# VHH binders against NAD-dependent protein deacetylase sir-2.4 (sir-2.4): the designs that were tried, part 6

Target 1, 292 residues: NAD-dependent protein deacetylase sir-2.4 (sir-2.4), of Caenorhabditis elegans (q95q89)
Amino acid sequence: MTSVYESLLSDYPDKGVIGKPEIRDTETEIIEKLRTLYNHFVQAKQTGKPIFVLIGAGVSTGSKLPDFRGKQGVWTLQAEGKHAEGVDFQVARPGVSHKSILALHKAGYIKTIITQNVDGLDRKVGIPVEDLIEVHGNLFLEVCQSCFSEYVREEIVMSVGLCPTGRNCEGNKRTGRSCRGKLRDATLDWDTEISLNHLDRIRKAWKQTSHLLCIGTSLEIIPMGSLPLDAKSKGIKTTTINYQETAHEKIVETAIHADVKLILYSLCNALGVNVDLGDDLPDEVPIPLKIS

## First folded at step 4 (VHH; framework vhh_7qbe_3)

Design g59 (from e11 with S51R)
Fold by ESMFold2-Fast, scan of step 4:
Structure g59 (fold): chain B 292 residues (1-292), chain A 122 residues (1-122)
Amino acid sequence: as target 1 above (292 residues)
Amino acid sequence: QLQLVESGGGLVQAGGSLRLSCTASGFTYAMGWFRQGPGKEREFVASISWRGGSTYYADSVKGRFTISRDNAKNTLYLQMNSLKSEDTAVYYCAADYLGFSEYTSPSEYDYWGKGTRVTVSS
């Protein structure tokens, strides 16, 4: 099976707009839009107000995981009586997009990153947890209901909705402190409220932010899909990178309709940021930018 | 654009009760009530998170007012009991697509109704 996540979720009919046609910007359009984004990154570094990032499922397609609302997405194919193809979450590994985001974070261009993905890849690539908001949770995470200690597992937790997993807290292994709390999953179901701690971290991040970048998300699911509206109310401009038209196309400054890997890797190249690709070979070459 | 419509205001005698409603044209994450009395600035009354897991009240209304919501109807409610002359005000519904932990500042809300008037007679 390609993914077990959809089978763990409760039956919920309103999954947002699915199956929108893909738009593909020309190379000229990409270069113009990428120059605008490049300038925001340069300004972010100069002013000490980093880029605020929202990640959606399109970032993980390079890891052979399906997205949800794209042409071959999970909900799109489900509506057609089909199943999306891809690897299991347990075998998925961070791709060029995740590694590019990490490199931009390490270089100080990006600070706070919100991921809507439950695949755990943003944590696995090495983004520090203090700067990462896994807003819909993480399939590899269990949390103690009493002491809030986190347990990162090698295999997915087979539960969603912040429900007891049947396991007990092991206490603090470093201090020897005992705890008899019950462990729960850390993944939200459709009707689970977002953590108030996560919402507070988002509110505080806005004060140090110069620009919002939404990557690989259709912006169809609220409240995270409404971040561009929140940005606009604060005088902050938004760039989106997505093949499909997003829910807020008309209010964003720049909408880039291109492959996420291509744009992120090209941006790193233009900024002189080295991406640690390990064994990965990008299937795209960076688009050269000459702005001066 | 999100639209909010308040209803349920009116004249009530001190010690009485009144229920305000606010209907939103679409989904809201954070919702709250603010009021503006004669010669006063707009002040916080109560707020509620999307599923009602977090509620906040101004000290002046704690124990007397109850905020609730019906998400199926996109409607926010304020049940006002043991009303005092000091509760006389125009009551405003406020909402946002993305809520925050405090929910007590007007600056947390981008969308506002036109208000409904509540008069408490002595």
Scores: ipSAE 0.097, ipTM 0.520, lowest interface PAE 5.3, mean pLDDT 84

Design g6 (from e11 with Y97F)
Fold by ESMFold2-Fast, scan of step 4:
Structure g6 (fold): chain B 292 residues (1-292), chain A 122 residues (1-122)
Amino acid sequence: as target 1 above (292 residues)
Amino acid sequence: QLQLVESGGGLVQAGGSLRLSCTASGFTYAMGWFRQGPGKEREFVASISWSGGSTYYADSVKGRFTISRDNAKNTLYLQMNSLKSEDTAVYYCAADFLGFSEYTSPSEYDYWGKGTRVTVSS
């Protein structure tokens, strides 16, 4: 059973480039590029300029959710008159990739994380909301239009575009005062503007980084997909991790064409960062990175 | 290297019109026009959101100037009508990746063109 998210969105013809072939780096190429990424992480921590992270749907494929523009992606199959299948968003759980990003954040290598995903998994894994920008929203959130109190739901909120849901606020969660405001969904439609609060947070964090890491995103949707262009102009280096060629492949410092969870888990291992997998065993073995 | 290049300036008679263009070498989110007259500080003229759905104008130009953008061409425009001698200035295109249309201060913009000169004769 797939999410109903795609059916809630307005009809929008320009979804970016879809269905590009997968590129697979050799083990030798992966080791070389991973060493470069490792060095950037070490430098980021030493200089106090944490890695700035942009997440796309490829981070959640390990949670059995489809991506949007890969060969079996939602938009790719829709263009072919087919339907993408995966687990229900309500039963999806954070995978190795989410847990690795959380571990890197806890270890001080990463600070600001922008997620383009509406699946709520970056919040569910435990990334602090102060450092997490759900730039396209979260299907499991309702927000009070009056006091901005957030309500995390167990089921998907069945609307997008910041529309009233029919529920009322139960009180201002920040102040404890009465509030009878209406609740709205927290998920953007194609024509919904990104919140000024999110833009302000991104702007401030962007001035404190020297490295952008784009994980599992085709970079097809603006403005976030265009971050590598601004990075290039400001002397910020960009690494991408994606099987498909991204929209900005030619201008990025390092493009890694490999499985997202393999690269992130291997990076954690190389940095000596422990990833809390609970009772789960990873389906990937870390690539040993010899540093000499 | 994000670059902004202005064009369309020149000499025009009072009451006339000019259209300024600014082409960006890459993506920009917030864009605006500023001007600096002889012996004056740089002042806000107009700004536009990425979608074009929000525009803001200085009181001195409201009803006379129109800001617009063509994102497919990475180009910002300023249509200037009913020009006055007080509009004589160097006009600067400004952009910031993460700004928005409410930014009226020059300090909020990270990228600037070199300017295009507009002279309005009496």
Scores: ipSAE 0.181, ipTM 0.594, lowest interface PAE 4.7, mean pLDDT 84

Design g61 (from e11 with G52R)
Fold by ESMFold2-Fast, scan of step 4:
Structure g61 (fold): chain B 292 residues (1-292), chain A 122 residues (1-122)
Amino acid sequence: as target 1 above (292 residues)
Amino acid sequence: QLQLVESGGGLVQAGGSLRLSCTASGFTYAMGWFRQGPGKEREFVASISWSRGSTYYADSVKGRFTISRDNAKNTLYLQMNSLKSEDTAVYYCAADYLGFSEYTSPSEYDYWGKGTRVTVSS
């Protein structure tokens, strides 16, 4: 099951640049860049143009899942002849980063969220599905091939590539008769096209934003990794949060090289946005940000 | 800003062939060809996706035209065979960063070339 997805990841063509060194901004650099990001969030809410978010694997590292290209990433370790520890999608839970993104969405700063992750954590944390685009799918999701009903599972689905899972639809037709459609997985293979529905939703939301926030992604995988190029051509500003240099570092307005959860939690604190951590203690103490 | 430059237009006899090219100044997710004939609105001809090369054609050109792309060169091609007088039009290359091969409406593409003229004589 998990091994099926791990095999897909290992066989993925054109992995981009892997194993880049980590860059760590100083506290002073982080504060200056965070202030710039804070100002963009304030402006976004005031102008009714919410922040557009792109999520990569780095958001889930706080959930005990490895990223792909980082120092301990799946592809980096594979290139070194090693195996990544902690690739267990079943035990992963939403972390401070996911909870912070949810809080910013609830507060009206963020609206459309694209996640490239298949771990299902963005959906599990409670981001509304109408504003969440799981562009590469979700390992816990099955879809009926006949009626398109979605089934969120407790266990990961056994296949990838939009293939039949061996299960049948449990829904009823309008006539009250059983649907009996075959269920398929929702996880894209490397050659599977992004759905027209997802692209249409992205396109419509893209016209309503003035700022792209790329979180925990190297921007190496097409098509989502090229969003900063379109942003630049349309006057949309881009901020990246990633320890490694991204593919489009030279053209983005602000590149923050720091821990994703630190930046997001600090941003929430600065905006006066409450993050519901439940019984979990925060991983980071928020960076104090002076309001000028 | 993304720039698209078309080439290959010209005069051709009915039943003949012509190949159009369009070079983009950078990466694009989806590319397509549209045309506008005399006294007509701009209409869809063909489109192609970046990743799989999935192709879509207007019914009027299916079996006669072939769309293809060279991703390494950021170049789109339209091979036009068995040309008819009704194919006479200005052909426009279209692209965007968020499009898909099924986008058949001109309003769904953000970047356009200036067009190349194709005239099919009887």
Scores: ipSAE 0.280, ipTM 0.664, lowest interface PAE 4.5, mean pLDDT 83

Design g62 (from e11 with G52S)
Fold by ESMFold2-Fast, scan of step 4:
Structure g62 (fold): chain B 292 residues (1-292), chain A 122 residues (1-122)
Amino acid sequence: as target 1 above (292 residues)
Amino acid sequence: QLQLVESGGGLVQAGGSLRLSCTASGFTYAMGWFRQGPGKEREFVASISWSSGSTYYADSVKGRFTISRDNAKNTLYLQMNSLKSEDTAVYYCAADYLGFSEYTSPSEYDYWGKGTRVTVSS
C-alpha cells in the first residue's frame, strides 16, 4: 500500500507547500510549450549534450500511486486528516510515462535521470542503473553496509533511514567472496544525507547537458527542488511538467501545466521515437506537432 | 542568485575567541569555511551538511573551532577558540546547492563569499 511508505518516515513538519490549485494549459498553450521542449530535444541530440531529467511523484500517478502534494496527494490529505488511496507498491507497474522516458533514453535524447520516487518503477522499466540516480532510494532494495552489494527484493523493505534490516550479506555479489556485512534498507528518511556517489554523479552530469527537464515534481523539497537554481547559475534552461505551480515557476523557461504521460508520449511521437507499450494503451491520443 | 555574506572578522589576541557568521540569500545543502593566509592558497577549515548537521574539520583546527548552522536563518557560524597567530587569514564562506559535508576541496564549492579578515596578534 502507498500509505506504508509515509508510515515508515519519521515525523517531520517541513514538507513544503501542499495543496496548490491545479493549472490546466489549453491545447494551444501545450502545443506552443511542447514545440519549445521539442527544439531542446533536437538540439540536445545534435550537440551531444543530452537532456538531464528530474522525476517526481507525478510520473507514477499513471501507475495508480498517489503523488505527495497534489489535490489528492499523501501530505495534502494527511493535513486534512484523510488517507491517500492507491495500489500496493508490489503490484504497481511502469506506465506510459516511464516507458516514454526509457524510449527517449534509448534514442539518445536523455542520459542522466534523477528520480525522487522510492517506488522502484524507473529501475523496473529498464533504465540502466549507470544512468539512473535513485536519489531518495528504492523501497525494494537492501544494500550491504560493508561491500555495498545491492539486493533487489520482490517485496518492499519495511524500514527507511539506512537502518539494519536484520538480514546478513550473502557474499560480495560481484566477486562471490565471503562478506559478513549486515544489510540495510536503501531508502532515505527526512534527515538522511544523500549519498556521496549520487551527488558526484549529479555534479558531473551538469557538464554534459544542454537542458533540465523536471517531470511531475513540485520542487518543494531540497536539495533536488533547487536543481533549477543550479541550472540557471550554469546557463542551463529548465522546463517543468506539473499541474501545480512549482517552487521555481518564475525562473524556469517553460512551465507546462498538463498530464505528464500526455506530454511525454506526444514528445516521443513528434521525435519519431517508438515507445514499447506492450499491452498498455495510452490514455490520450498524442498531440500532433506540425513542424516543418 | 545565491549570495554569501560573511561577518565577525577582526583583530583578536592570541588565546582569544572570535565568532564568524555567513548568511546565504537562499537554500544551500552544504556549507563550509576556508581560509587564505598571506602568500598561501585557500585551505579547508570546516564543513557542515544541511540535513544531518554532519561536520568535518581540518586537523589544524580540531578541538579549537566549532562549525554550526541555523537552517531557519540560512546562516553558518564558525566559533574560533584558543586562537593562534597561524590562524591569521581571510576566512571565506563557501556553499553548494547539492554539496555534502565531506567537501574539503575549494573546487567542490560553486558559491563563495568575499571573505572576512581575521588577525591574531600577540
Scores: ipSAE 0.079, ipTM 0.555, lowest interface PAE 6.8, mean pLDDT 83

Design g63 (from e11 with S54T)
Fold by ESMFold2-Fast, scan of step 4:
Structure g63 (fold): chain B 292 residues (1-292), chain A 122 residues (1-122)
Amino acid sequence: as target 1 above (292 residues)
Amino acid sequence: QLQLVESGGGLVQAGGSLRLSCTASGFTYAMGWFRQGPGKEREFVASISWSGGTTYYADSVKGRFTISRDNAKNTLYLQMNSLKSEDTAVYYCAADYLGFSEYTSPSEYDYWGKGTRVTVSS
């Protein structure tokens, strides 16, 4: 299976650094770093300045979707003339990582969540749209160019770049007249500008946060990859969770090199936050964290 | 931590041209030029999105000034043509790591250079 998303994108040679070696922190290193992160979560709740979250493709690997820059990632394998394996976007479902992030949001530890993923899983798991910034869009969304109504589809919208899809708005205006607006996709191409509305929401989120948490992202693509630089300029510390070295390892407070779902589920366990997994069991047992 | 250094200012005769440059010490997403003339408040001149795909100009400079950027060099440019005495000002480079809902307000930029002086003689 090759990602259909990659085939919709324009040719763009600079995909950032790909195929970096995976780093695996020891259990002792994970516990130390997770304790630091746990303390930030506790402080965020106490001060009313919740954690600001940036999500990348590593959050969706538990949903059997490939990441982009890991050893088996889409861009990495493409550069080698190979194809990434995984389920298609239409059958992917939120995993332990998505459910853990939702639980932390519901518990008041996290507020604003930026997702770079176009898989729609952060929305599907139930993160409120008021707190979710799908900064690169969502492959399952069409938007009316006239009334701005969103259409959540069961199948992937087969275009990117905010282009007309060939479908018309199905809604009626307040007057009872058919809208008849043209629908467009809601997914950015490499050359598509990020929504100014999304950028403004991100800027405003900085005023209400105590810590930036970057989950499952290599931080290779701007401007989102530069959030740790913006955080540092504002006196806000950053934690990253990623197997590969990110673009900003040297400036972040804590870089956790471990499985995303392991760290998130362990953090929920340490905070006493219940994660509704249904029939989905985590691949890893939570790491016990000795709290003071 | 982000530092901006402007250059290219000087004395120019009316109708002449100048090219201003602003070099950033690191990555910037939102960038713009502002100016402050004698006895005036700091006012917007031009701004540019990271890709260069979106530009904004003050009405007073439209058709005469062109903003551009070279992201590989972390450098912003302002090509000023058909200069008028009214263009006399200290020109400031402004930048931020993220964009804004409106690129024209000074309050939306967190980082500023010290300015470069442009004097247009009549």
Scores: ipSAE 0.199, ipTM 0.620, lowest interface PAE 4.8, mean pLDDT 84

Design g65 (from e11 with S54Y)
Fold by ESMFold2-Fast, scan of step 4:
Structure g65 (fold): chain B 292 residues (1-292), chain A 122 residues (1-122)
Amino acid sequence: as target 1 above (292 residues)
Amino acid sequence: QLQLVESGGGLVQAGGSLRLSCTASGFTYAMGWFRQGPGKEREFVASISWSGGYTYYADSVKGRFTISRDNAKNTLYLQMNSLKSEDTAVYYCAADYLGFSEYTSPSEYDYWGKGTRVTVSS
């Protein structure tokens, strides 16, 4: 449950703007905006400068996890004295959106992916760790403080803020002796700094980027919510896909107010990219793009 | 259109103190102070990450200057103590929407203020 994660976080009153009304673009508006996004993907392939992706909680709603700031979001319902319901994080599985992003990555359209989600689903779907920046961490991950070995767990680690978990490293040092370093969680609290390694990877990704795509995020959490501002300073245009108005709609090139699954699956279809859905059946029919 | 406005410069006696401020028109992740003395190139003074977890100081100011920020006001501060004649310079505020692993290079900052002058007299 997302309620478990929220209970692990420090009490922090400023959670960003919550509960904004949903905007729903018409089919005509979606087609026009999707055509613009399609053109950016085509250009990315032609120039060898892939799309840079920022993922928020809206990508995981198809996995039956609630978002944080939507009408039924965790923080929105908490402010109303209610509790968001969804599946346990251990039960959640990658959905059509995750699989579509993976397919676009495999096809070479997308390279660096930043996820703000702590659910671990972007790693679980198979996005290579060298191209994935879990910027707020991963609830299933703990890390040795001494040797930096990662331990992917089957259950949530149950702490945040890079705190000791009570477990010890089982790895060996180069000398052949047991490491015995202490393990810590890998999930950020509200006041935890983003890893310098992650910041460096993001900086380097900009040099190879033609376009920023922000998917299922309100852009309310800083500093990642400010990526469209960073993009603009570098002459890079941004597209957002989110039902709610994001914090930066005034500066983005294209704001698509539609279902994340619909847009991503339609984009894959338009690009001729095959999405491996396994046992999942898409509840979305791709929107056809027509050349006039 | 991120804009930075510095204030707090002036004339101060050696051994005295000054506090510089820099207000940003919007969100910034990395912020820093640089200075340029008469006939010299612009040099690093201090930098700070958004949460204040990473701070860097030039060796010449370490222990005398303190960098801090108030994110609610989008304002960066430089508390300058035990000022020396060598600290005489125009002080520039610099900012970026997203930082880098080392915040000491001018090339890491896309936005700059116009500067505020500090003169340390004997």
Scores: ipSAE 0.240, ipTM 0.633, lowest interface PAE 4.8, mean pLDDT 84

Design g66 (from e11 with S54I)
Fold by ESMFold2-Fast, scan of step 4:
Structure g66 (fold): chain B 292 residues (1-292), chain A 122 residues (1-122)
Amino acid sequence: as target 1 above (292 residues)
Amino acid sequence: QLQLVESGGGLVQAGGSLRLSCTASGFTYAMGWFRQGPGKEREFVASISWSGGITYYADSVKGRFTISRDNAKNTLYLQMNSLKSEDTAVYYCAADYLGFSEYTSPSEYDYWGKGTRVTVSS
């Protein structure tokens, strides 16, 4: 159930700024900003320094999951005494945005991808685990506390905060040796500290990065919301794609206020990157970005 | 752009105590203390995670120094007890927007204060 995740989280008063007005860039503004982003992607490929990507809930709205801080977002509606509408996590499938990000990764434009989403869709679409940082965890994962073997489930794990689930490890998947460890959920609560392994991978990714792209995130929650500040300190420019004003509009190079699916699919089209959409197509045609 | 301001340094007698503070102009994830004694390289003293739940100490200060933080004030503290003449150094606050408490190398931190001088008389 869509509402289940919010019910598993601890009571926490500071959820960041919610319910900001949506901004919609004109077609002319979108084309200008998309051209700037396109140039960063071309440069990344030419220099061998890929784009570093941060994903938020706005990437999964095309999969019929609600975001958190938009007008119909989970925290926004909760503040009004309402529940956000959407499909259950178990039935959600990767959408055009996920498939576009995968295609850009396969083409070598993107390398390290951080997802703040717990829906598991970035893993499910096929992004390699060695390049994917599920920084807030994944509702479909259990992890052995002793050997760290991961168990992908068909149904969501009904706890957060790295708590024991009551299930036992079936053996160390890395070494093949027996293990009797207890399994825990893989999803962070508000006060759960980020994995040291994930933080190290993020730190190392900066050394190979030409540009930071923040997609479908309000940047309201620390530490991931602070990535544009990290980028600025390292001389790396940031682009954001989000309908709402992000926490760091003042310091980013380009803020695109448009539909995430449209921008990502248009970018793929402009780069000549083929996206395997199967039966899923965006509602709008790609914006033609004529380059010379 | 991030500014770190240390305070609390001074002259103290061996066996005494001193508390250093470091205030950041904005949010920091990982924070730590380093020191540089006369004729020495800058060395690790202690580090702390954003939650305060994970701390690391150099062997030379473990059991004598305590690192803590107040995130509401963007302030890092170092409580120094049982001070020795060998603790005489300029103490530097270090921070990163994204990092972790096991940062023990100066190269892992992007932001540094100007330092506060601690002199322990023997």
Scores: ipSAE 0.044, ipTM 0.540, lowest interface PAE 7.2, mean pLDDT 84

Design g67 (from e11 with S49T)
Fold by ESMFold2-Fast, scan of step 4:
Structure g67 (fold): chain B 292 residues (1-292), chain A 122 residues (1-122)
Amino acid sequence: as target 1 above (292 residues)
Amino acid sequence: QLQLVESGGGLVQAGGSLRLSCTASGFTYAMGWFRQGPGKEREFVASITWSGGSTYYADSVKGRFTISRDNAKNTLYLQMNSLKSEDTAVYYCAADYLGFSEYTSPSEYDYWGKGTRVTVSS
């Protein structure tokens, strides 16, 4: 990440709590918590109430992108007058975490996935757009202001805040009418309101779940970071996977402090779900769960 | 469970003013005011989005009522001016955690207060 995204955002002082220390669960603690999560996934499929997923920047650290609030995160280092290290968004590719989430979705354990990440990796890995809500947008996406047709680009759209990009709607459907609407970026700035269409989709899906899984997110950004509060009021259980203490640790049912890709890949292995890793190798062997 | 507590209701003479407040126990994305007068259905009064950038008003209150919010206090306000006898109702605060595409229907709000009574005497 070459400081591109943070340089496009307006200056906003309330970035939430940054730089919390990392907590590392012991292997015994991880196995116990992972067994609990495994049981929730099994129950979700049996009851027809799929796991509802919220993704933050920690999912993309395996893709060599920095997170925002971790010890080496973008906002944390910016506050110290430093720059976060990582690859450019344009060269980042889906990692083990993205591929594991896709596999769990394909297997029917997960349905609705909200990503707070603007890197486009959740879409690139192949999560169906009807089940994916890019709530803060996607740096590779332009949208027609008139017909709402989406254009996925190979290069980053160099603006945020739903601003005109200077391009006109192209790619007329041969069987449909021409559109000459103006294209805009699809990425939210700090003061940009979340799409009401996205909020409606979230609300409808939220009524069909009994478990919220928050992956690699500090839960510092509203309104998505406050989902565990609504979950608790509605009898929906929450599990978090994050090295740092989240904003809602005291009210969640299970907080796993471990590497995101390790937990997700181990969960897939325990469920008998095959993950297509291609040429990628996980940094470590999945933790075996005895599920007798 | 998210709780909404209304305050500021009371008896006021026609032409007078009242300010209603509604405090939420936590974060809300969209908030609104509804009222139910004697022998009437619950009707929309006003709504406001999180940023305060979008506000909506029923035609019967436009120019007389102003909706606002203080997000640091999780508090919604309704400033009611030039009150009429027709404004007599129980006023309900409503909130949606996540928001909806239309903020004017009661069915769009998941959380409701118990109401505060406003009586406008002639």
Scores: ipSAE 0.123, ipTM 0.558, lowest interface PAE 5.5, mean pLDDT 83

Design g68 (from e11 with S51T)
Fold by ESMFold2-Fast, scan of step 4:
Structure g68 (fold): chain B 292 residues (1-292), chain A 122 residues (1-122)
Amino acid sequence: as target 1 above (292 residues)
Amino acid sequence: QLQLVESGGGLVQAGGSLRLSCTASGFTYAMGWFRQGPGKEREFVASISWTGGSTYYADSVKGRFTISRDNAKNTLYLQMNSLKSEDTAVYYCAADYLGFSEYTSPSEYDYWGKGTRVTVSS
């Protein structure tokens, strides 16, 4: 159940701004903003400096999981004494948004992807782990405390905060050598520090990118919510895609207020990138972007 | 644009105490203190993670100095007790959006204050 993750977290009062009204850009506004984003993607591929991506809960709403700060979001409803509705994490599957991001990665437009989501869907869709930073962890992972070998589980791990699970390491998966380490969960609590490895990978990504794209995140949670500030300090422009006003609207180059699926699928179509949807049908027809 | 402003420096007698403050114009993830004494290179003093759960201290100040932060005020503190003449230095606040509390080299921080001077007299 979607409520399981929230019940595992410690109580933390500073959840950022919640319940902001949804803003919906007109078709004309979307086309103008999408053209700007399209130009960044073309330039990124041409210069060999791929797009750097930050993913939030809005990417997984198409997988029937609630977001956190939208009008029907987890924290918004909790503040009203209500509970968010959605499918179990174990039932959720990657949607059109995840598949579109994968397609853009495969085509060389995107390289490093940070996901704030703990649902594991970015990994499940097939984004290579060497390019994926699950910065808040993954509910389906256990990690060896000694050798850092990862164990992907079929069921969610019922703890957060990098706590021992009671299982033992079966050997270092990278080297194939024996290891006697204890396994821990891989999901951060509010007071858990981000992995030093993840922070180092993010720092290295700044050196190889021309543009930051923040998708489906309100940018309310530190430190990931501060990435647009870091980008600006480095002369790198940011685009956001979110229905609600983000914490950094005033400093980003382009703020797109539209459905994440619509923008990502339209971008793939404009770039001539094929999205492998399998049996899924897109919910929306891509916006035609006429560029000469 | 992230700006750091240090305050609280001054003249103090040996064995005395001072509290330094550093106010950031916005929130940052990791923060630290460095100092540069007369005729010395800039050296690490202390660092703190965003949650305050991890702190690191130079051996020369361990047990005497305490680093802390108030995230609601975007402010970093250094409580300096049992001050010695060798603590005389300009103290610099350093910050990074994605810094590690384990950073002990000045080259690992992107943002710096202009410094506050501490003079410990006999």
Scores: ipSAE 0.166, ipTM 0.595, lowest interface PAE 5.4, mean pLDDT 84

